# VH-VL binders against q9nrl2r1430to1533, part 2

Target 1, 104 residues: q9nrl2r1430to1533
Amino acid sequence: GGVHELSAFEQLVVELVRHDDSWPFLKLVSKIQVPDYYDIIKKPIALNIIREKVNKCEYKLASEFIDDIELMFSNCFEYNPRNTSEAKAGTRLQAFFHIQAQKL

## First folded at step 3 (VH-VL)

Design g1
Fold by ESMFold2, look of step 9:
Structure g1 (fold): chain C 104 residues (1-104), chain A 122 residues (1-122), chain B 107 residues (1-107)
Amino acid sequence: as target 1 above (104 residues)
Amino acid sequence: EVQLVQSGAEVKKPGESLKISCKGSGYSFTDYWIGWVRQMPGKGLEWMGIIYPGDSDTRYSPSFQGQVTISADKSISTAYLQWSSLKASDTAMYFCARQGYDLKGSYYFDYWGQGTLVTVSS
Amino acid sequence: EIVMTQSPATLSVSPGERATLSCRASQSVSSNLAWFQQKPGQAPRLLIYGASTRATGIPARFSGSGSGTEFTLTISSLQPEDFAVYYCQQYNNYPLTFGQGTKVDIK
């Protein structure tokens, strides 16, 4: 990819943030608010971080951008049991992401 | 260039309402916590609370809970601090500040507004 | 709430001399400690976060150390522009709390 793909990445992040199921992913989980999160999740990521990386042109390849988005979902499923509201939201947003990512 | 620009100094009487502002630019406003810090004349710094403009998640210091309202209008990249009824003891400098983050979920103030002097006297 | 206590209240230091400022937390804050500089009439400026990491643009003469409950800010060679009040702040627990400040006067 490279820097010429950054507008497409930004558009996709905007679509993810707008989605009703984005609420578990909008900001990096606060250690104060969720003390055990960082005992379990070793590579944390959230939409606010991904948007910052897009804005700073830090993604060199589309695969790097896609990997961060998929990592975000993987973290959600690792931390949250499958029947939780967070995991269900993650499943729905991931499905939406796969549809939108076809446009990259 | 990250900038936080606050509204100008205010001279008010006890019992009046007030809403002061903090406009962020040079970064994605909705993706960073914004906090408010009070500095009374000749005194140190006191954390009042924070808001995440992206979802309006708001946390108050217990000392300020119910005393002020923190809000944001993300369409104009602006955070607010508001009093419904000012007291003389509210005379202070008020700073807004943005929080940066690390990848262990810790948030720390990295950029500060210039301050808004609020003077409450009859 | 975690009380942050700074010492000394004031520190007089000759230009070029080493200044050492202390900050003590009433409970462990791990490494979630920041140092700020505030000059008269100005907003605070971030110097150090994570106890020991210099913020962007901060001169190398500023260094931080410590973990848990005891922290130190060191200015290795005091410059005239370093006259200010210095605050530590923990960000390990709500409410976030500042120390009461150490005023550094250039002797």
Scores: ipSAE 0.570, ipTM 0.888, lowest interface PAE 1.8, mean pLDDT 93
Fold by OpenDDE, look of step 9:
Formats: sequence, C-alpha cells, structure tokens
Structure g1 (fold): chain C 104 residues (1-104), chain A 122 residues (1-122), chain B 107 residues (1-107)
Amino acid sequence: as target 1 above (104 residues)
Amino acid sequence: EVQLVQSGAEVKKPGESLKISCKGSGYSFTDYWIGWVRQMPGKGLEWMGIIYPGDSDTRYSPSFQGQVTISADKSISTAYLQWSSLKASDTAMYFCARQGYDLKGSYYFDYWGQGTLVTVSS
Amino acid sequence: EIVMTQSPATLSVSPGERATLSCRASQSVSSNLAWFQQKPGQAPRLLIYGASTRATGIPARFSGSGSGTEFTLTISSLQPEDFAVYYCQQYNNYPLTFGQGTKVDIK
C-alpha cells in the first residue's frame, strides 16, 4: 500500500506541475521578491517542497499529502486577493487536484 | 549525493562565442535554483545570475545583464552559461552552484560545481 | 547593491588559536548571511547560513554570529586544514553580493 501510494503521490505532483495554472506554486516564494510574505504565511509550502517530501518518503498517509497540497492552496488564498492571477490560477488548480485526488 | 559537474576548461579568442555547462545529479534538478559565479584570476567571487529550471525563471546581476545568457535544459539536468562574443576580460573561473532554501524563503548556495576555467586571449 | 566588506584582509593565526573574521554590510541584510571557505584550486564550500547555522558536515569549531550589518565568523581552534580564504555573502537583496574575502594563513 505504501509503495503504491508513493507512486500515486509522485504522479499527482507531476500532473500538478505540468498544469497551466501551476506557475504560482512551482517554487517557494522568495523573501527577496515578496518581503512581507513570511510575515503573513506561517507554514509556507510549494510543489518543489512537496515533491521533495514525496521523494524522501515523508508521507505515510494520503491524508498527509493532501493536507500539504491544501495548505499550499490555503496559503495562496490567504496572501492573494481573489481577483489576482495567482488566486485565479489557484482556484483552477485546486479544482483539478480535487478531481485527481479521488484516485488516491 | 548532490553533485554539480561542469564542462571542461576553455581556451578561446576574443569575439568567439562560448557555452559552458553544469550538470546536476543526486537531487531533483527542476526544484532548485542554480546560479553562476565568476572568479577572475586572483580575485573574489561575483554573482552573475540564477535560473530556476522548473520554469526557466532567470535573474541576472545588473553587471552581467545583457553580457551573458543563463539557460537550462531540465531534460538533461543541465544549466548553461553562454557568451555571444567573448572578451579578454571574460577570462576567469566560472562556478555553478545550487541554491538550497530554508522555510522562510531564503536561498543560499549549498553545493558548488568544480568550476570551469575560461581563458580568452588573442 | 549591498556592499559587503570583510576585515581583516589577511589574518595570520597559529594552529590551535582562535580566529575571528568580520563582515559588514552597507545596509541591513537581516540574518541572510552565509560564510564560505575556499582553498586554492577548489570551489567554495558553504560553512554557515542564516548568519549562525552550520551547514551539514561543518565542524563545531566554526560558528557564525551577528545580524543586520555586522557579522562574525569564529574558528575556535584553528586546524591545519582551516587555512584558506573565507567569504561572506548576503542573500537578502538582489543582486547577491560577496565580501572581498579574508585570507587566513599560518603565523
């Protein structure tokens, strides 16, 4: 079960990264570019970090993996107003994720 | 283990073009910034720029903007530094380096290539 | 750009003695300061990041302190393999900038 889950996590991350709306989430926000980001977001995360956790087999349960992905979206919506490109991309990507996550 | 392996030494003439490479292994190449640092003979380190192979996001030092091109081919885990027309003053050691990160959005060079010596002389 | 200034230019120290290297930033870089060691013919090696955190595999005799504009690298008891050039580097603002280096040589 664990091996299959790990493979499923890897594949899902690949699909998320390849999605057109992944651009706000590919990498951890740079403090140089967004100086106030980490004053607001206390649990930062991005797809690169999630992939690293997958590769290191840090996820033992699908729920843990899902929680990190949801955290990633939550952070986006917390920092970015609804009318921003980032928030709009996040909304679409999250919808995609929810569909794909049903396969886990 | 994380490794950055750079292409071999280059001997060129002024006006010639050059593209040197840095191949990453032992980690997910697309998930870390990779940068270039110049060290002229007997001198210190100079940041040139960085690229994120995952989306080709590229940042240059103002001193090197327009002077070089930084690129990456993620399919072969390789970053590049290139000149369209070399000058004698480009003679230097060039290092590639990976930027690790903390969870506070800070990035620091944690692994380095062995360096590529570029000699430009007529 | 933020100018990083290291002192002294050269530090002569006997094996077993304490070495203290200084790095000053022209403006605050918070704790986004790294120290590197470079030996002749080799690439730089990360010693300290976040001003005070030792990188993996770095001996405990290396320590970093400071914040804002003043930083210090301390080698508590210099070992033969520690004779090298040391660079500080800020990663708080673009462009990233290095100090000019401090050469630690044998007294």
Scores: ipSAE 0.862, ipTM 0.941, lowest interface PAE 0.5, mean pLDDT 96
Fold by OpenDDE, second read of step 4:
Structure g1 (fold): chain C 104 residues (1-104), chain A 122 residues (1-122), chain B 107 residues (1-107)
Amino acid sequence: as target 1 above (104 residues)
Amino acid sequence: EVQLVQSGAEVKKPGESLKISCKGSGYSFTDYWIGWVRQMPGKGLEWMGIIYPGDSDTRYSPSFQGQVTISADKSISTAYLQWSSLKASDTAMYFCARQGYDLKGSYYFDYWGQGTLVTVSS
Amino acid sequence: EIVMTQSPATLSVSPGERATLSCRASQSVSSNLAWFQQKPGQAPRLLIYGASTRATGIPARFSGSGSGTEFTLTISSLQPEDFAVYYCQQYNNYPLTFGQGTKVDIK
């Protein structure tokens, strides 16, 4: 049900945030620090934004929640070359997410 | 309702240490930057620095780098501003403020604490 | 750092009149400009962000315009509660910087 799914989303976000490889994803990229980021990434998102959406009950389906998480990783891989620490962290965190998402 | 509640007024002497606090509520404390702004008596606003409680990422104004320490304890939704050795010139009102965000990567102060008056005199 | 310069230092207006406040940046801050209102003994209050977007709960008589280096805050019809100091602030570059403020007082 919707209530159970909402709780599951909350818990999953908590687990993602606590992961050692969450550091590139904790907060929305600052335009001050990365001026060209938003010229490349058209649908920016981060774990703090996703958590906000969860708290506001904006996810009605698990697929919507999963789509945002996948978008977050997609953005990372689009902007960061494969050999960067951000991309490597993203790869590991995404693998973790895919395992945890099985519980949804 | 988003609220930032700061610690009470302080009266100190030069050379003393001080740590003031700002407690956030009504929102996810770890998910928003929180900053400190100084306002000397009868003067304007001065940005001191910001911290992201979620990872303790901290940024200082060059004018305040090395002069103060900004920290946060996310377990109690509290940010701190501290001095190791106060000067008379540190006498001022100190505000904490939360930075909201847009989806273009910009962050702006949207909620403010009530301020903490710090008076340093011999 | 980006220097923010407000003018005039003091603006005297009568209730019901239009108030126009200016803010200039020493270099482009795009639209990353906020306006704050501060009354004596109170914390600043966000009025406008993104140069032209009113914050939640802010009356329609407040409006912001401009981009790049020139910005304007307009109060279409000044109310008694609007007499205060107004600050602009850029959040385009570190360090974040405020203007020196414009005091709006009663004529």
Scores: ipSAE 0.863, ipTM 0.941, lowest interface PAE 0.5, mean pLDDT 96

Design g11
Fold by OpenDDE, look of step 5:
Structure g11 (fold): chain C 104 residues (1-104), chain A 122 residues (1-122), chain B 107 residues (1-107)
Amino acid sequence: as target 1 above (104 residues)
Amino acid sequence: EVQLVQSGAEVKKPGESLKISCKGSGYSFTDYWIGWVRQMPGKGLEWMGIIYPGDSDTRYSPSFQGQVTISADKSISTAYLQWSSLKASDTAMYFCARQGYDLSGSYYFDYWGQGTLVTVSS
Amino acid sequence: EIVMTQSPATLSVSPGERATLSCRASQSVSSYLAWFQQKPGQAPRLLIYGASTRATGIPARFSGSGSGTEFTLTISSLQPEDFAVYYCQQYDSYPLTFGQGTKVDIK
């Protein structure tokens, strides 16, 4: 990659990553650790992947970026029961995201 | 261009400590696993462990757990491999390597450092 | 751990000829299998991942096949620069493990 001026998408990803509840979302779920994950989740995504797409300028519309972030949360809630730490973290991070996304 | 540049060759004595480094560039260092692989003289490759610089998630091979420490400083895009007390049997080439990925949660070493030769002898 | 066994230990082939390398896993690794090439004094280079996908920049003469426990790396027409040691590696389960390597030398 090269040196880029931080776009709104880049900044939002940075904020999401820095959030205390980002830990379930920083990287793709390891199939080694969770063997059945990819049997259930068909469109896997994580913040590292989203950041790469941002860096490659793959998002032409804010809606595309938002859709990927929402997919990330949707996957979390689909796989993790509501009472899990992952789901609870996801709930909080999603709420944070919704507030920040209004600035896009 | 993705590059991994490792620190220079080391000549040490048994009992000494050592920390070697691997600096990544040309990509987002925090967003990819980076691992260490040992190759003893004239021998094959041995997976030692990996670390995710973004959260310092670290995984060791059972053979190397407790024998070495893998760490990373994301502020300078550098991963480390260290020993508290070297043994003659630690003499080997050590490679760092980045794990690329697809979208199936699988990771494969796609870029490698040039290697760091560590020689431990009395 | 999953033990990876390569055969033969050494494969002598003439330039232009086909080279076939085998890799066997002690248990199924699905398609989570990579092939690496290593030349003397150099770092390994990724050739194949996912058992059959060529890495970027890898010549078409290299191909990987197989799944489960049996895998094959094929070099359709050996070039002078292809004489090296080749390793297979599974990344299905921890710990990640390599085969012991196959040396491809000139006949």
Scores: ipSAE 0.740, ipTM 0.916, lowest interface PAE 0.6, mean pLDDT 95

Design g13
Fold by OpenDDE, second read of step 4:
Structure g13 (fold): chain C 104 residues (1-104), chain A 122 residues (1-122), chain B 107 residues (1-107)
Amino acid sequence: as target 1 above (104 residues)
Amino acid sequence: EVQLVQSGAEVKKPGESLKISCKGSGYSFTDYWIGWVRQMPGKGLEWMGIIYPGDSDTRYSPSFQGQVTISADKSISTAYLQWSSLKASDTAMYFCARGYYDLSGLPYFDYWGQGTLVTVSS
Amino acid sequence: EIVMTQSPATLSVSPGERATLSCRASQSVSSYLAWFQQKPGQAPRLLIYDASTRATGIPARFSGSGSGTEFTLTISSLQPEDFAVYYCQQYDSYPYTFGQGTKVDIK
């Protein structure tokens, strides 16, 4: 096979994962750890799932990719009060994303 | 193609240390769990624990807590299982497995390594 | 921990016949139940996850059903390559736990 070249989506996911505030978003929330999470959040998503979708070329438009990232943050803010570490991390990571997304 | 390749068979003596490995390929190693399962000779499967290489989140079965150490080096897509001091009762086949996730954040093991046989005897 | 109990311990079946394997949980595991097949000298192979979803590449003759505490793996028409040990496993709660296995051998 040929050399794989990262798409803009792949690169952005890499940058998001690498960010210090990515820890709440690296993987899906476990119902074992948070029993009521999925009673509240109906469209769960995380960076590992988004990366998989990118790798499978499921995003045809940048807007679709952005929508999933925004959903990820929306879920965080819906479940976590603003004064939590998760919400604060989400706020910072979302700001970072908005800057990087300008490149798409 | 998703693959987990484990290190070779080990023959050790009681009291010796050991670290076996499980290398993943064909997928994003940091985005899925790795589980370890013990199978003693002629016996069933025992869940030992899991690790998420992306953040090193590690969970142990109470039966194995403090008995082994699970770790991962995401830079080389490799997970590890290690003992500081082996016992004869540690003789078993050890499997690693990839933990795929459902939409409740719960991993199930969809791909397995070929197993590493560990024999501990004096 | 959640105890998984499989029955029967051994199931003797003729080729072409239906095989029905049972798995019981000591408490509800919802649908977070997997079935594995293991042949001698081999690693386990995932057959079913989420109680009833067939894993990729698994023949249609394998099916899983149940929820809560009672689960069933059915092999509609046993093939020669299906003689093996089958394990159920819950992943609803830590620690994950396996059943003791059911051996399916030739009648």
Scores: ipSAE 0.751, ipTM 0.921, lowest interface PAE 0.7, mean pLDDT 95

Design g25
Fold by OpenDDE, look of step 5:
Structure g25 (fold): chain C 104 residues (1-104), chain A 122 residues (1-122), chain B 107 residues (1-107)
Amino acid sequence: as target 1 above (104 residues)
Amino acid sequence: EVQLVQSGAEVKKPGESLKISCKGSGYSFTDYWIGWVRQMPGKGLEWMGIIYPGDSDTRYSPSFQGQVTISADKSISTAYLQWSSLKASDTAMYFCARGKYDYSGTYYFDYWGQGTLVTVSS
Amino acid sequence: EIVMTQSPATLSVSPGERATLSCRASQSVSSYLAWFQQKPGQAPRLLIYDASTRATGIPARFSGSGSGTEFTLTISSLQPEDFAVYYCQQYDSYPYTFGQGTKVDIK
């Protein structure tokens, strides 16, 4: 019913999702499309999951939120070779995140 | 506005070296691939290779591997194509183009330079 | 390398008529197929990417279809400015080879 002010975490997630390089991170990787992904990545995470955790107030500290975001990027770099579009997108998005995270 | 501006026409002799340039503007130069395409007089387009200025990752067509060198100077948003020793058969128009990536991880050229005409004759 | 073959080599069409250009790949390139337009003395211009997606600013009369090894570029009603050479290009596998081109001229 009314206008709600976004928390710092909510706002940052919105900005990450809206970023042009967010496409590898919007949702969990499909096991059908990438059959071996979950054999390699043991702690899968994505922006939609992080958004949900934010909405549920599961992050008590900024460090917990940052850890999940960094895990998301770490997974990307672990699975994808350096010169892939996913890895390059991840590199740019992570740089953007690091700048925004300084405001937390 | 995205723009790729290439260096001017070149008239050279066989055996001479040459380096032509392509300057990008209106976008983040380090975040997109730059490709080179050859078009011999009255002929079609030939994919030569691409470079990612962000880390200088370079991919060549087998036909051009060892024949030319593709490089980039990200500090001035410029990509280069060079020959150590030109041949008459190198006479052609050379285009640079920006490569856009998508979810598939593949790249298509969405913006092109105006082309650089290279003429090699004795 | 993947060989791209375009047909016909030359297509003569009257203004206002439908033009259909074909592009065949020697092996499947999925939907990683682009179409370019080149006019005399100009650089190529991107028309279609991912086989069927129009690039920004491209008129609706241009459409692309196909997947795998067979692709088609259609100009529903040819305009005077559409007379040019058209190239297809696959970007499934290096090198990202072009077709030899189809020249669309006035009938």
Scores: ipSAE 0.007, ipTM 0.668, lowest interface PAE 9.4, mean pLDDT 91

Design j13
Fold by OpenDDE, look of step 5:
Structure j13 (fold): chain C 104 residues (1-104), chain A 122 residues (1-122), chain B 107 residues (1-107)
Amino acid sequence: as target 1 above (104 residues)
Amino acid sequence: QVQLQESGPGLVKPSQTLSLTCTVSGGSISSGYSWHWIRQHPGKGLEWIGSIYWSGRTDYNPSLKSLVTISADTSKNQFSLKLSSVTAADTAVYYCARGPYRLSYHYGMDVWGQGTTVTVSS
Amino acid sequence: DIQMTQSPSSVSASVGDRVTITCKASQSISSWVAWYQQKPGKAPEPLIYAASSLQSGVPSRFSGSGSGTDFTLTISSLQPEDFATYYCQQANSFPLTFGQGTKLEIK
């Protein structure tokens, strides 16, 4: 009985990370690879950061968790044109998230 | 083939607003890329004024930010420059150009207009 | 802001000569440098991007090199149509900035 059961947030993050279209979102964008990213995106976030927040129980409301996930996608669509691989992956992953979020 | 063409008054009085338009043909300004205004004072180098991106986001040169407004009209496939309170220092050839949607994908400003001369004089 | 210090301001050369133009950034900008050629009364035309990548349609006698803070544009064998003003540009961060230019003149 000592096994910690994953919360709904933890489980959803795991599912997002395992998704084929998660590659743009797994960790923060590298400033070396994308020098201007942080000049444009003022609230950077990624799945690893969200996972850490979940693990630290920083989300008291589902809406807070959802807001961070939506921010992550918003950043992607703000920086990447619609026809890019990143934006396309984001579109698919966001759709997946919206479906899974119904379980929250 | 994408082409850019600047248009607007070639003469502006001091303290007035300089207004230019760049008409893009052969491609949509909403298909990606970034759209830039660059100017060149007579006998001088190139100065970046500002940019507007496919998303509508704008970036401005801090030295001109308070005076510059860049906008886009997707229906006309145009983007425009407004520079307020002009002085003789704003006399230059003004270019519009196309660039990548992010600097890390920079392949240069690969398409330029021919430029339009704007003279600030009373 | 990142300053791009271009040198020399002017250079005289003859057809067939090897010409080198240098651009130094005030801070490291990786390889985010573009080079342009401008002829009198004309708009700049792109030559090089990402420090060393040749733009489409540009003759192979043009080449770019460098990383970090020091960048070079080289014309291996100068042709008559190459006499013009050349500019470097950094694409590492905003605001975008250009070098002062190098006027390549006939000796």
Scores: ipSAE 0.281, ipTM 0.794, lowest interface PAE 1.3, mean pLDDT 93

Design j14
Fold by OpenDDE, look of step 5:
Structure j14 (fold): chain C 104 residues (1-104), chain A 122 residues (1-122), chain B 107 residues (1-107)
Amino acid sequence: as target 1 above (104 residues)
Amino acid sequence: QVQLQESGPGLVKPSQTLSLTCTVSGGSISSGYSWHWIRQHPGKGLEWIGSIYFSGRTDYNPSLKSLVTISADTSKNQFSLKLSSVTAADTAVYYCARGPYRLSYHYGMDVWGQGTTVTVSS
Amino acid sequence: DIQMTQSPSSVSASVGDRVTITCKASQSISSWVAWYQQKPGKAPEPLIYAASSLQSGVPSRFSGSGSGTDFTLTISSLQPEDFATYYCQQANSFPLTFGQGTKLEIK
């Protein structure tokens, strides 16, 4: 049920955060560090935001949670060229997520 | 190893448009980073002209903004500089350079072209 | 615009000497300073970024320090190949600006 799903979401977020390739995704991208980021990315999101939503029980469906995670990766791949460390990290982390998401 | 090379006319008449191209080899301009134009008047220091990012975004020196256009051609792995209405004050060595894309403004310029001399004279 | 003022404008030194070049920003720029070395007829070469980070391939005798408005480039033991003009650059705000340069000459 909902409680089980919430717990599963919490656990998955914890695992994502602890992953070695989570560094591009822990917080929202700094506008100072990347001035043109928000010119390109219109729906910014990060693991800390997703964690907060989980803690506030804002996800009613697993699909909503998955959509936010996928959005996070989509943003990464939209902004970061393929050959960047961020894109490479994102690729690995997304693969990890897809495996873990099977448990949801 | 990434290398940059400037090319273009070494002589431009006053009031005409200065046009230069920077050819990047050993790496793709679409792989990230920021791409810059800097110039150095004879016996003087360095002056930033403008930048273009892999995203297509451009930034220009306000002192030159109205006269400067920077563009990129990913198919040729090049980016270019156009400076209109040139005067003798635009005589300089022009450099293209690479900088990082993350913290694009903060990490400095790590790869430079050898520079090309442009003289404005009638 | 942020002005970068280098000092001295020129300095004479001998091989083996410790040399310090300073750069002062007109306002606080955190640690966003880069240093470059330029030899006659050549393009600038990067030395330091983020005030104190050494660029790849740069000898360890080069070091950078400072934050806020005052920055220094230090050469611990001057080598013959180090005689050149050095520039600081702020990367905190647009437009990007450079110091006027410091020419390091042989005494």
Scores: ipSAE 0.045, ipTM 0.735, lowest interface PAE 2.4, mean pLDDT 92

Design j21
Fold by OpenDDE, look of step 5:
Structure j21 (fold): chain C 104 residues (1-104), chain A 122 residues (1-122), chain B 107 residues (1-107)
Amino acid sequence: as target 1 above (104 residues)
Amino acid sequence: QVQLQESGPGLVKPSQTLSLTCTVSGGSISSGYSWHWIRQHPGKGLEWIGSIYYSGRTDYNPSLKSLVTISADTSKNQFSLKLSSVTAADTAVYYCARGPWRLSYHYGMDVWGQGTTVTVSS
Amino acid sequence: DIQMTQSPSSVSASVGDRVTITCKASQSISSWVAWYQQKPGKAPEPLIYAASSLQSGVPSRFSGSGSGTDFTLTISSLQPEDFATYYCQQANSFPLTFGQGTKLEIK
């Protein structure tokens, strides 16, 4: 219930969510809106899910955390043509992530 | 089963605006996917004109962008094409088609209209 | 823009023949390729998506392969109803672009 210092994973997720290019990644894709998404993407993931895993201390290694983040981006690039707004946003956000991940 | 049907004038005079409508049945244009206009000049291949999504977002072929407007009427479950300042080069069979969600075209265009012929002539 | 170079422009074959059509992209497009069949006076019909996935209702004699820049549509045993024009299409980048087409004719 009180103010606590965020872990490195928590802090990074916060920074990713706050990034201008996070909009494609904030939550899972709606199957109702995107009927074919889960026919293509077999391991869906989003920042809200990753944040929940962080909060539950499910990541024991930085590599596990990084793997989920990279999965999130790979899903984006697998489903979206490379010069779409989503793919462009993903490219920029991934670059930002790679820089920030050096702190882990 | 989703079906698409093109409609509009088959004859347009040069410098005028070509207007076509695609009526979608068996499914809502607001239920995802993407909606496209493609044309085929006589004896030629296929040319993508542009697309519209349920959100109202549009993408256009840069070669035609300045002359093309695609819009949607969700109440009628239709989307339309307007091509201004037409010339003989715009004579073609025009198709509307359905594609994957948003800006993704992974599944290709899986449902097509029958096509409508538009001739540009004075 | 990404150019899709389709070959051959035309091919003559007989019923029962194995037919191969090729499409080459001007740059790498992963597996973002679709194939269509078009008969005279009709709209294109989808055959393959994502380079190798068969559309619903398409006979199994049709198959697609390839990744990167080189893609192939194969008809393992040509049937009378398969004589038509075939098109490849890239879905990797805007603007969406098609191959020039391959007309499959009766020998």
Scores: ipSAE 0.020, ipTM 0.689, lowest interface PAE 6.0, mean pLDDT 91

Design j29
Fold by OpenDDE, look of step 5:
Structure j29 (fold): chain C 104 residues (1-104), chain A 122 residues (1-122), chain B 107 residues (1-107)
Amino acid sequence: as target 1 above (104 residues)
Amino acid sequence: QVQLQESGPGLVKPSQTLSLTCTVSGGSISSGYSWHWIRQHPGKGLEWIGSIYYSGRTDYNPSLKSLVTISADTSKNQFSLKLSSVTAADTAVYYCARGPYRLSYWYGMDVWGQGTTVTVSS
Amino acid sequence: DIQMTQSPSSVSASVGDRVTITCKASQSISSWVAWYQQKPGKAPEPLIYAASSLQSGVPSRFSGSGSGTDFTLTISSLQPEDFATYYCQQANSFPLTFGQGTKLEIK
C-alpha cells in the first residue's frame, strides 16, 4: 500500500476543514456543553464524521456526499438563530462549499 | 427597546378556540430569541404553555400539547396562540415573553408583555 | 417533568430585614434557574438568571445562589418596593416549570 491521490471528496473535506468558518462543524456538538442539542437535532453530523465516511469509501454517489454536507448545515441553521456566530459561519462556509462542489 | 403586547378577545365560550396574538416592537422575532406563552390562573402561579423559535420550531407543554398551536408571522413581527376546546380551567391572564434561543444559553425570560385577561364563560 | 418546590409560600418581613426564599428541584438542574418578581396586577419581571446572575437594572440587594437541586433568592435589606410575589423557574429541560411562588408581605 502506498500513498494515493486524494479523491474529490477528500480534497473538498480538507478545504472545508481548513476554512476559517469551519469551527462549528469540526466535530460533533458536546452534549455536556449543549445539553439540549440532541433533543432538537436528530441526525447529528460533523466534518470529522464525513471525513471518516469518505476514508471508508461509504459514499458511492456525489449526491450522498453532498446530502451529508447539506445536513450538517441544515442542523446548524435549525439550532442556531440567524444572527449567531455559528449561523454566520455556517452561511459563509456553505457558500464556499457550493462553489467547491461544482468540481464534483 | 424591545416590547411585547398581547391582544385578543377577553371572553371565550366553552368548547371554542382561544386565539391570542403577541406583537413585538423594537426588535425582530427572527433576531435570535425564543418566544413564549405563559398563563396565570386567578390567584395561582405561572404555567408555561409553549414556545416558538425563529426557525418555526415549536415546543409545547405536554399537558396542553394536543390543544395548543403556536405560530409566527415574521412579516407582521407577531406570534400567536390558539387553544382549542377551552373550559373554565383556561380562564387566566395570558403573557407572551422573550427568552434565549436555547436552554443551554438560558438567561431567563427577560422581556414580558403586560398580559391579557381571558375569561371562559357561557 | 421537573418540579420546583418553592418555600415558604408566604413570609412577613419588615423594611431592612434579610429575606431568604428557597427552591428545590425534583432532580439536578445544574444552574439553570431564574427568579422573577411579580407585583399585583403586573407581569413578572426578571431578577436572576443562571442561579446567581443579576438581570440588568436589578438592585444589588438581590442575590441568587445554588446548584444542582437547591436554590436560594436573598434580599439583603428589604425595601418598601420589594413587597411582591417571587417565583423560581427551571430551564434545564422542557417543559419549563415554575415554583408555586412566595408572597412577601409587610409585617
Scores: ipSAE 0.095, ipTM 0.736, lowest interface PAE 3.0, mean pLDDT 92

